# VH-VL binders against q9a2m1: the designs that were tried, part 2

Target 1, 242 residues: q9a2m1
Amino acid sequence: MSQAPKIAMVLAAGLGTRMRPLTNDRPKALVEVAGKALIDHMLDRLVAASVETAVVNVHYFADLVEAHLRAREAKGLAPRIVISDERVQALETGGGIKHALALLGEGPVFVANIDSIWIEHAGAAVDAVAAAWDPERMDVCLMLASTTESLGFHDTGDVFLSADGLVRFKDAGEIAPLVYVGVHICKPEITADGPDGPFSLLPLWKRLAADGRVCGVAPEGLWMHVGDPQAKLAAEARLAEA
Short names: E, the ipSAE of ESMFold2; O, the ipSAE of OpenDDE; V2, 0.75 times the mean of E and O plus 0.25 times the DockQ between their complexes.

## First folded at step 1 (VH-VL)

Design p10 (framework fv_pozelimab)
Fold by ESMFold2-Fast, scan of step 1:
Structure p10 (fold): chain C 242 residues (1-242), chain A 119 residues (1-119), chain B 107 residues (1-107)
Amino acid sequence: as target 1 above (242 residues)
Amino acid sequence: QVQLQESGPGLVKPSETLSLTCTVSGGSISSYYWTWIRQPPGKGLEWIGYIYYSGSTNYNPSLKSRATISVDTSKNQFSLKLSSVTAADTAVYYCARLDYYESSAFDIWGQGTLVTVSS
Amino acid sequence: AIQMTQSPSSLSASVGDRVTITCRASQGISNYLGWYQQKPGKAPKLLIYAASSLQSGVPSRFAGRGSGTDFTLTISSLQPEDFATYYCLQDYNYPWTFGQGTKVEIK
């Protein structure tokens, strides 16, 4: 059994293009759902999973994100915040992790998007990812949800999951039963040999999956991707009923 | 096998509205994005916009003021209207299925329909 | 808008040749790049998405590489059916933009 990571990389440097007009004058991370900023929803979930430090990359409206996070800390709220500065250029998911390697320390980390919200039906979802993590077998462990138990994610899915927990990414045009819902554990050094500048984790994940190094778990719950203004309203309606 | 077929007038007068429909057969319109792409004779490709089957749209800003994409799930069709056309809108118009989560993949295309803007 | 520039605009090759086409973005686009093949009078066909992911049914002689601003499409052993125009497409930022095309002609 491995210990759960105490450090998370929180990916907050996105442009929020699909969230316009809500992101015309603020970053997606600070868009509110049910009265709480998207980044705060995710940070609270990570704290519940015993994360002690969040490394947060910033780009679009970086000063606003940083001010919000410092105000959060001033209220005595965990986790400790470390800013990874991408003001000059957004580096995307893979480039963002590579840029932050010196801040993430040695060992596995959580990696979290800020636009995933969920209702748990059986236990803490982030804890389920930690429980599945096995560094001898895995370089990446994805939190997954059924396409039938998720709103605002692609109905065609992302991945197939084998009985022993191995992930296969679908081909374009194929329909897969599970979607990636924005939280995973990885060995961040997998990004070290990536290109300089912006790059996505997805091609790296596909290569690692072909080698049997990507696993996943699908915790029970309802998952909501807050990707556009319609999805925000839908998520708020569902949360009000919970 | 999913197939796409464009239909609509091949000749439109300047200042009028170009109207095209794409019929999806061999599969449901649900769970995918649907897009329009055009190609002026002898030129390259230009993305017009997309619609998710639930109604969410995104447009090329250069065309947003004139373009409207809509979907009719009961007819398994989606449509493009482009208003105030000029000779510059003469092109082959393609409809395509878009598999789009983390990256776009236009995996199925209609055969294309030539629309000429002329008096 | 992100400008996509392909090179060369045209090339001549023989069956069995290794062909490389390049695509350069005016700014970083990560791996948000696809490659499409178009034959005269036909609709484009998806070859590669996410810079390097081969579409189902596309022959393994096609390979995409690159990230950031510089991308390549390689055809390892050109076949008669491969004579076509090839387009790259960035989907990193709106508007999505195609390169101008590279025409691969028989020598």
Scores: ipSAE 0.005, ipTM 0.488, lowest interface PAE 12.0, mean pLDDT 89

Design p2 (framework fv_pozelimab; at its last look DockQ between E and O 0.02; V2 from the best seeds 0.00; counts 0 for: pae E 13.8 > 2, placed apart)
Fold by ESMFold2-Fast, scan of step 1:
Structure p2 (fold): chain C 242 residues (1-242), chain A 120 residues (1-120), chain B 107 residues (1-107)
Amino acid sequence: as target 1 above (242 residues)
Amino acid sequence: QVQLQESGPGLVKPSETLSLTCTVSGGSISSYYWTWIRQPPGKGLEWIGYIYYSGSTNYNPSLKSRATISVDTSKNQFSLKLSSVTAADTAVYYCAREGWYDSSGYFDYWGQGTLVTVSS
Amino acid sequence: AIQMTQSPSSLSASVGDRVTITCRASQGIRNDLGWYQQKPGKAPKLLIYAASSLQSGVPSRFAGRGSGTDFTLTISSLQPEDFATYYCLQDYNYPWTFGQGTKVEIK
């Protein structure tokens, strides 16, 4: 097992258009599920995995996200927050990491979306990703869930996983058994060769996967994508049952 | 700016191993794919293979049994070995850096090329 | 392997002419296509990537179009320095394959 990353990139610069009207006057990161903001759910999971610093990109309602995170720190809550400013333009997943490279330091980092919530059935899911991470074999390690253990994610899936832990992204028209559920470890420098401005991680992941450099792990649990108001209510109902 | 330079013997005997090195200067070898491409005199271009800076490789199936690409990050170099050469392997050999945009790859920097002649 | 076929194999043109070179893939390759210029005794130089994106420093008279299987490179007003051989390259699937080249010669 290699040492777990102490730094996370938290992707919080989304517009949250599908969450309207909840996002008319706040960013998606501050929408509450079960009385706690989406960003706080993810930060708490990262802290449980020994993350010490979170680099958070901000765009939509950036001042509110920043104020919330400073208030969180003032309560004595980890992690330490570093803001990656995208107020001028949102840079997507790949562009957001590339823009933040100087803030992420040397070595691998966690990368986390703010709209994934889960119930663990066996051990800590983020720790499972850290346990699977091997920088000699991998540039990216994805947290995955079965399409049967995920709500609000597409039922056509994203990837196939080999017995050796290698990821293959599905071709158009294929149905894959596993979906990416919003947390991974990567070497952030993989984005350095990307274009200036907005770009997605997905094309880069597909190229790295073809080279055998993308691995994944599917921890036991139930994953919920909080993409719209109905999904928020569904997630709250499932969390109340746990 | 980034500069690539090929080096190695210009003459190789049939059945022997061709060995070339590409030295990268003006930029880091890290976080990039690096490739070898060849061109027989008067003919077109043929992709040989690539190496990612971490050591992961892929080869043209026509050359896979004979080609080995390796990287030495401490020297900022990557190398090609091609075994069991014949006259058909006579070509100008280029090293190049692969950039990408979205899912599309491209070769944005090239070495000047080195002619390797296979003859007795 | 994906076969890339260029047409014409050669053409003769005068300075100021509009030149069009075509490249056809044996199967769909989306926009995973680049164009390269090679002058005698020199390494190839990237002109266009992702079928239509102009490389920094390349003159705007060069333009790429197309998707799927049919692609074109157009030089809107040929200059003396543009006499060269042009290659297309598909990067959709390994092995990456070049077209056979189109030689643009002085008339």
Scores: ipSAE 0.000, ipTM 0.434, lowest interface PAE 15.2, mean pLDDT 88
Fold by ESMFold2, look of step 12:
Parts: structure tokens; sequence; C-alpha cells
Structure p2 (fold): chain C 242 residues (1-242), chain A 120 residues (1-120), chain B 107 residues (1-107)
């Protein structure tokens, strides 16, 4: 019911430790899958969902990320790019959003990792998240996938989803059917009271979920987490079949 | 498994510069934050500062004017220099890896520590 | 800087006793607190992170509790290897600061 966000926060500041040696001389965002950088796969999905501006945080090999994004702009490719500079210190997901609050403007935003690749079976997955967004009922809406229809994500899952779309995070020792696949909509001001410096969104999500403020959708498709070099090769093989 | 080892002179004269090196083995220094912590004899622990492998640093304000942490990625090492030392700088110096869980930081691997004594 | 105050500074206890150590922050730090054990001549060892999460390989007799400004470390049944000095550390905001330590001694 609400209009889809036109601004996305794209999280590209990570160290990419598990991707070594591929990340010894480049950031994870610039690792290629099927000839295309991870960040470009995600930016193209966001543009398809009518995102006009991407705020991209940078830290590890920040100059290379900026040069890549300037080259993309020089080709006339959407979206517009705004850099959130984290060269001094990587801030993690929550800290990165808090640091970028002035750049993100008013209203809800997409937040996207760069290390998820997917094949859509029934409509645009990012549009499904936007269609479920209702700021009166939620502060966060997660894009989810079944553990049985995903590769490289946590095999025991992250969350349960009720019939009306409410998220419950699993307890220790549980096996959950769904994983978060790296795209969500949030009210970015939920990070405003967080510490200065690095912090993760997960504890904040758990508190909001306890109050019934976290929802999710699970669009149909095949979801691949490009978390290490073997996962990159597997993703390329699956894309070649499609 | 990651191992950290401090090295450097155990005796430094007042007003000189304390210089220590931490060698990382069993893992790459190109990740995580790398930290110096000290402990005066019989006293508690004091965080000195960290370096990220790209050169980004942060220091305890109490030491910022005198402390410099640097990294040499090719040697898998990071170092501490503390200038203008006094007897108050006598301590066991530890290097440590700063890990993350969720939003929390913590020191999961420590060096064995090296005593630096400031006296003539 | 955030000040961390531990109580008591030392205590004496017997094997099998329940021991509780407290740590108070000068301002709210959410659950961004760790507990470390240090034996003489050794580096500190991480026990608890995020106020209540056990590090791998740490016995379940160690328990962390608290949030905000008041935190506790409890050893439910003290063992001979637990006689050591314990430190809390806040990792909420820089500079990171340790408590002054609590020495647990055999009685």
Amino acid sequence: as target 1 above (242 residues)
Amino acid sequence: QVQLQESGPGLVKPSETLSLTCTVSGGSISSYYWTWIRQPPGKGLEWIGYIYYSGSTNYNPSLKSRATISVDTSKNQFSLKLSSVTAADTAVYYCAREGWYDSSGYFDYWGQGTLVTVSS
Amino acid sequence: AIQMTQSPSSLSASVGDRVTITCRASQGIRNDLGWYQQKPGKAPKLLIYAASSLQSGVPSRFAGRGSGTDFTLTISSLQPEDFATYYCLQDYNYPWTFGQGTKVEIK
C-alpha cells in the first residue's frame, strides 16, 4: 500500500574475509560472478525496482569501489550514486546506516547487501518486499528465502514467518525454514539511538520483532549467497544454466 | 589457528621511544582490527588503540599524543611506538585481535605479553 | 570515557561456592560487555561476550547477566582452576575500558 522507496543503502564496506584469496586485491563488492561485479548485480535489481539513488558505503579498497561506481555513472547507468565514507572505521550494518542518515533523507529505504544473487521464478523479488511494506504496521520488512531453495545461506535458517507476515527469530538450537537474503526495507531512524561506531542490525531486529514490528516476504526463486570462492563458482554454474 | 607474538626491547630509557612488534601467524593480518593493550605490574588493563590493515587507527585519548600504531601487511605484522616514555609506561604489553559478534567487539586471540621496563 | 567499576576488588571463596562479581558502567552500554579471566603470568582469556554469551570452550558454570549499567558474572560452583582475576570490558564506545579487576582467592 505504501509507495516503494526510491533510495537504497547499499552495504559495500565489508572486509570479505571468507572470499580470500579473491579479496586480497579488491573489495568483495567488485568480485565478479559471471563477468559482472556483485555490486552491479544488486544495483541492477534495485534499478528494476525503480530505485533512483543508491547510498553506497565504502571502507575496504574504497578508492576502487568509487572508481568502479564513477565508471558506471559515466556510462549513463542508473541509479545515482552517493558515497558514504567509512574509510576511518568500518561501521557494520547498523553503524553504517546511522552514519548515512543525512544522506538517506526522509522516509523508508531499501537496504541491500552485495553478496546475494538470485534467479526469479515469479515476478520481481524486490517489488514483493515493497508491496508488503506498511509503515503503520512495521519498521522492517525482510526479503526471505526457504532454506531448501537457497544455496550458501545458513542451513538451519534464521526465522519463522507467520501467516500474516510477522517474523520470529529462531531460538538457539531451533531449525527455522527461512533465511534473510540480504535485502530489506526499513525506517532508517531505527538506528539513530545506536552507538557511534560499529554495530549490527540483528539485536535491533530482535527487539523490534518482539514488538511485532518486523515482517517479511518469501518470493519464489533460487537464492545464492556468494560467501566464499566455492560459492562464487557454484553461482556461476547455476547462472549459466539459466 | 591464529597466533600472536610480541617482540621488542624489554628495557627502555626515560624520554626514549618504546617500540614493539606483533607477528601474526596462522592467519592473515588483512582482516580484523589489531589492538595493543597494556597492564602495569599489579594493575589493571588499559586499551591503547587499534589499527585496521588499511592503516585506519584509533587511540585511547590518554595516549593519542604519544602513540603510533602501524601495519606491515607484507610481513603480517603490526607495531606500537610510544614516545617520551616515563616510569608510568612500565607494563606488560599485549597485542590482540579484535573480533566481532553481532554488534559487539571482543578480544579472542592474545599474544603472550612482553614486559617493558622504563629505567636507566 | 566510560568508567567501569567492579565490586568487590577481591574475595575469598572455597571450591564449590557460588561467586558473584559485579560491574557497573558510568553510562548505559546496552549489552556491550565482556568478561575476561586472567591467571598470574598469563594473558587474559575471554569468557563471556555480549553480556551473557559464552565463548566456545568455556564451562557452563560461568554465567553473565545484565544490561544498561549493571552487570554480573556468576560462577555457580567454583572449581580449583577458577581462582584468578576477572575483568569486565565495555565495547560500547571508544575508548574501550576495563574494570579494575576482581581477584578471586582460595580460602
Scores: ipSAE 0.005, ipTM 0.420, lowest interface PAE 13.8, mean pLDDT 87
Fold by OpenDDE, look of step 12:
Structure p2 (fold): chain C 242 residues (1-242), chain A 120 residues (1-120), chain B 107 residues (1-107)
Amino acid sequence: as target 1 above (242 residues)
Amino acid sequence: QVQLQESGPGLVKPSETLSLTCTVSGGSISSYYWTWIRQPPGKGLEWIGYIYYSGSTNYNPSLKSRATISVDTSKNQFSLKLSSVTAADTAVYYCAREGWYDSSGYFDYWGQGTLVTVSS
Amino acid sequence: AIQMTQSPSSLSASVGDRVTITCRASQGIRNDLGWYQQKPGKAPKLLIYAASSLQSGVPSRFAGRGSGTDFTLTISSLQPEDFATYYCLQDYNYPWTFGQGTKVEIK
């Protein structure tokens, strides 16, 4: 087993269009769920996992995001913050990582989408991913959840997980038992050969998976995707019950 | 390229439920907001609602109590049901894909539209 | 809901004319405004998004301007294929709402 990454890519450059009107005056990253900004939910998880540096891409209301992060950093409530500036153009997941390669350095990194909030049932989910990480056998390790233990993700699932931890992406029309919940470990250099501009990691993952280089872990818990105001309310309700 | 096509009965009786399906081809129903829009004859356009690939829906408040949008990813389709229809629901119904750029959204792909007439 | 008011409701013009259509929002919508062209029996076609961004494949004679509450669509030199009804659409807040339309007719 390899040690857990000390650097994370935090994807905060989302447009947040569907969060309107909540994002009319702020980026999605700063929308509060249960009194805490979405990005802070994720940062808390990363801090708990002993992440030392968070590379955060910014786009919509970039200045507000940066100001928020700097304030939190100053209080010792965040990793060292490094801004990946995507003000000119949002680059999506793959493009964002590629753009930030120089900032991410050499070695595996966490990649975290701020859209995900979860309740843990059997220990830290981020630690489970780190524990499963093996750079010799995989290039990507996905945090996964059961479709029955997740809200707001693909109802028909995303992937299958073998007993030895290999991920297979579902075919069109197929129903899978697990969904990707927005956190993974990867070798960021896998994005180096991606196209210029915005691109998704999904096509890259599919290729790597075909080569047996994508693994995953499905820790116990409840995962919620916060993509719209209703999802926000639902998440808050669940958190209140916990 | 992505293509959308509406299908369903062109005639519905008052108080019954209007049911339409949009079939998407040239691409999968994923990562977009699939939308229904209608246009009464000789009048303007009205946004009905959307469904996201995850199943999340949003409706025009004017129709929320009567409208239901669903998605079938296995068939690459999404559907509209409008209950308790009246003559006021007579319109050309369009399905469309909602795209976005930066903080702005738009409808980049449309079906050709299908006329639904509410009449006895 | 945000109300969108277009002006004029209709206009007559000749080929080669400069045509300007206005759309006013009942509140500030930043640049979240699109323009669509609709011909009889056809679905609307996206022309402009984000107030001033030209959709791919749309002729450069179409131009969108404005921010806040007042927006304009300009056709610099009207072509025969441009006779149609035009709609503005705000995407600032749900429910998305259209203007009532502007019919551009041949003089």
Scores: ipSAE 0.007, ipTM 0.495, lowest interface PAE 11.3, mean pLDDT 93
ESMFold2 (binder alone), look of step 12: mean pLDDT 93; pTM 0.947

Design p4 (framework fv_pozelimab; at its last look DockQ between E and O 0.42; V2 from the best seeds 0.00; counts 0 for: pae E 14.2 > 2)
Fold by OpenDDE, look of step 12:
Structure p4 (fold): chain C 242 residues (1-242), chain A 118 residues (1-118), chain B 107 residues (1-107)
Amino acid sequence: as target 1 above (242 residues)
Amino acid sequence: QVQLQESGPGLVKPSETLSLTCTVSGGSISSYYWTWIRQPPGKGLEWIGYIYYSGSTNYNPSLKSRATISVDTSKNQFSLKLSSVTAADTAVYYCARDLYEWGAFDIWGQGTLVTVSS
Amino acid sequence: AIQMTQSPSSLSASVGDRVTITCRASQGISNYLGWYQQKPGKAPKLLIYAASSLQSGVPSRFAGRGSGTDFTLTISSLQPEDFATYYCQQYDSYPLTFGQGTKVEIK
């Protein structure tokens, strides 16, 4: 139905404090997992999905991130790179998208966290999200994974998914079977009315979900969150087995 | 700039329905969640509920059975009705703007005191 | 509902003092926490959102910190206009809830 987004927002502006000491001399985006920078794992997926432009926000060690991205771009190993400069202040997920609205242009975009690595079992996960996207029906389409098929995410899960693809976020104290794994499609303008400064997408998603405007897809695979050095090691171990 | 103003009777009899209206000026009712909050004299704040311009509502469970929030986009207003009031419902009632992505309130009305008394 | 507990309920301080107010959530709320200032006869004013982000126009002497369950509001140097009641508020989950308030009085 709807065509896949050609633009992606790659969120690489985090401090990576939990990755210390690995982030003492580099941003989280450039921490290597299985010999490849975290951001490159994601860029490879986006290139495979025929994304033409990657808007990347930078903050911590911004110059290193930019240099890395330009080098990869020059080699044809990345989409066209557009830098969203957050050197002054990290703006989190929602704030970052809002800040980059002019760069993202009109139409839906991929949004990707760099700390998600996955092994695919049945086709490209990013394509599955694109295939599920319907701008008339939804404002957000989340890539989801089973808690039993994911590592390093919330043990108690994040969301429920109905048969028709609607997402419901769990209540406090509730256990959900699915987790958000750091990739989604959205209409970036949903962030336009947010505050100036950093803010998370989660409160917005919860409200949109209540209105039936958040959908999701749970493709088959193994998803790994790399948020600390231990998670990095775990991810590398699993990748080595693949 | 967006401004909010509460209006309605300041006195309501027990068992009757409290009715208030918030008028939004300086901007259109859109993209935000419009909220009612109350504060009994000398006490803390209690969230009542919100409405989105599309009509979507959410209420505090403590008041859900009695509270109804509505919106009139043509008048740029939203309203609160609270049925079967008692003395415990005596409070300053505020309308506020809830940021779309948030549950924090950045713009408030001045508040209006509603006293429940026979 | 998530309970928000502030400490102390009231405190006395002088102009120039460093003031710290604590807010504890009954469960983890990430950084979905706001702070408000309320003066007598006035509506609350948003000071801080996302636990540590200053609302536009708020003086830098106000600072919010914390995540999860424990949060603090600090006024580095109390000014005459800062004597008021302060409230924390969580927006992690509905219903939205406020702390009981902390009254900052002049010593």
Scores: ipSAE 0.099, ipTM 0.700, lowest interface PAE 3.4, mean pLDDT 93
Fold by ESMFold2, look of step 12:
Structure p4 (fold): chain C 242 residues (1-242), chain A 118 residues (1-118), chain B 107 residues (1-107)
Amino acid sequence: as target 1 above (242 residues)
Amino acid sequence: QVQLQESGPGLVKPSETLSLTCTVSGGSISSYYWTWIRQPPGKGLEWIGYIYYSGSTNYNPSLKSRATISVDTSKNQFSLKLSSVTAADTAVYYCARDLYEWGAFDIWGQGTLVTVSS
Amino acid sequence: AIQMTQSPSSLSASVGDRVTITCRASQGISNYLGWYQQKPGKAPKLLIYAASSLQSGVPSRFAGRGSGTDFTLTISSLQPEDFATYYCQQYDSYPLTFGQGTKVEIK
């Protein structure tokens, strides 16, 4: 059995253009849902899973993100914060991880978007991903949700999941029952062979999945993608009902 | 510098197995994806498949039933076997390394012509 | 499989000319597109990856543009060593596929 990762890469470099006007004067990571910044929702989930260090990439309003995170540390709140600076150029998900390789160390890491909020129905979802992690069997383990128990994600889905936890990405024209909801564990060195500039993880995940190296779990819950101002209001309404 | 060199017979009889080896020098094979690509005379390029240094493979569906790529890390080599060849398999065969994005090829061998003829 | 279609199949040009080659994918491929130069009897040489990024050692007269389905390679001020065949190649999805080639010939 593998130990849960103690380091997370937190992806906070996006422009958040669909969140306008809320992102005219702040990055998406600092947009609040129910009085709490999106990045703080995610950091609290990671800390509950025993993450000790978050490597946070920054680009859009990078000084504001850094100031917010330093204020969080000054209050004595975990985790420790390391900044991966992308001010010169946004690198996308794969490029961001590659750029941060020296900061992430040698072992597996969590990778988390900041724009997923969820309500747990059966245990901690991040812990379920860690429990499924086995570096001998997989290079990537995705946190997934049913399309029927998620809001704001793509309704035709992303993946199928076998009984043994193996991921298959859907073919064009298929409807898949599960979506990726913005948290995974990976061996960060899988990005090392990519270009130094921007690139997405999705082509890499498809190649790894063809080799049987991508797994996932779908913990019970309600999953909300906070992609625009209407989605923010919908997420707040559902949190108030919980 | 890393260099790739194809070797193997230049003439193969129909219905037999084409067998090629790519020797990697100036670097270790244990780090990358390793690929075979072919080009029929006067024609374009066709991706055959790759092997990852761990042994994982992926093939062009058009060749999957006949192609086998393998790696021998002790010899710093990877190989292609293509069974049941016909004249349509006559081509220059290249080995290549994909370094950036797991499908762009930054290093190529010189290529070796394989003719399928009785 | 994603079909890559290059245009033109052949062109004649003089030293100093500006040359543009187009490549169209049958489906969206984001920026997962490479350009290669091949001279007779030689292996292809990577010029451009990620649609617009120059490979190290490639002269700045080569420029790539595009995203999605439509891509171009431009050679500003053609040089004698640029007479060759050029291929585009997608790496968005397997199987990896190449365009049919564009031969650039001296006039």
Scores: ipSAE 0.000, ipTM 0.478, lowest interface PAE 14.2, mean pLDDT 88
Fold by ESMFold2-Fast, scan of step 1:
Structure p4 (fold): chain C 242 residues (1-242), chain A 118 residues (1-118), chain B 107 residues (1-107)
Amino acid sequence: as target 1 above (242 residues)
Amino acid sequence: QVQLQESGPGLVKPSETLSLTCTVSGGSISSYYWTWIRQPPGKGLEWIGYIYYSGSTNYNPSLKSRATISVDTSKNQFSLKLSSVTAADTAVYYCARDLYEWGAFDIWGQGTLVTVSS
Amino acid sequence: AIQMTQSPSSLSASVGDRVTITCRASQGISNYLGWYQQKPGKAPKLLIYAASSLQSGVPSRFAGRGSGTDFTLTISSLQPEDFATYYCQQYDSYPLTFGQGTKVEIK
């Protein structure tokens, strides 16, 4: 906990293509679930984990995202918002972090997608990631959920988790029991020597995992990926039950 | 700018061990994954394996029983040993840098031809 | 291992032509695909990574598209220096695998 990051990178530069028609005239980050924008759901979770600053990358409808975040700050709500501008070109997950390195400062950060919503069954999920973080052992610590306790994520899973907390990414044709659910802690400098332009974190994670530098934790709860209009409706129905 | 240069004998006898070294200049070997790739004359590319500067390795299963990659950070070098060679191991051998661990290779050595013949 | 199949094995083209080559993976690899250019006697050169991202210093006439199992490399206006062999390569899973190559020859 005492090592918990105070800064988060919030990845909000996606096109939202799978959310159409909801994203025809707004970015995915501003699509509402249960009356609250997706980005606000994630920011509220980060605030609960004592995050003080969110660096938010923007691309699709960047002006609308920026205006929403400034209006949020005007209401007196944390965290402090710093915009990482990708209006010219979307840089993907790895490129987005690399582009934001000067804004993230030195030290580990949270990294969060805006399209993951969850119900907690045992304590705060983001706090569980912070509690698992160990910079001597890890370059990345993933928040994971069982495929049986997640909606809208890939049914074949992403990873296996050892008793020691080490992550192994599944091979082609395997079915893995756990999915990555859109929040992790990392040393952002792992992206520093990456290519210019867009690139994904996933190949880098696979290499670091092979070296034993990627760990994970699977907090108890139900996770919902809001990736398309059907998933939005499913998430709203489940939240109404809670 | 970073440059890579392969070195080693151009001729190896069948059943012996092929030994190649890649020298990295213009930048540090640290914090990168380094790879060996080969190309038999007139054929396509085959990935052999990688090494991280810490010594962690991974190999193509087709070569794992015979291949060993090692790194010497003090000399800015990494090396390939391939044991029990046959004529099928005749190829141009390249060393390359992974694009910061993505498995796409942005910097390559010029390649060195190794012929396996008596 | 993931098998990468390129089509065609060779093609003949003239300067100024639009050239398209295709690469098919035996299973889904998302966008974890690179394209390389190799000239005779030279090491391969990375053109594109992440299926569509142009490597620094590579001319904009090169473009990659695709996701999942089907990918294309397009050269919008072929130049004399573009006559070469082109390889696709997946990096979704180990072992890393390359296509068999497509030779672009002068007509």
Scores: ipSAE 0.000, ipTM 0.487, lowest interface PAE 13.3, mean pLDDT 89
ESMFold2 (binder alone), look of step 12: mean pLDDT 93; pTM 0.948

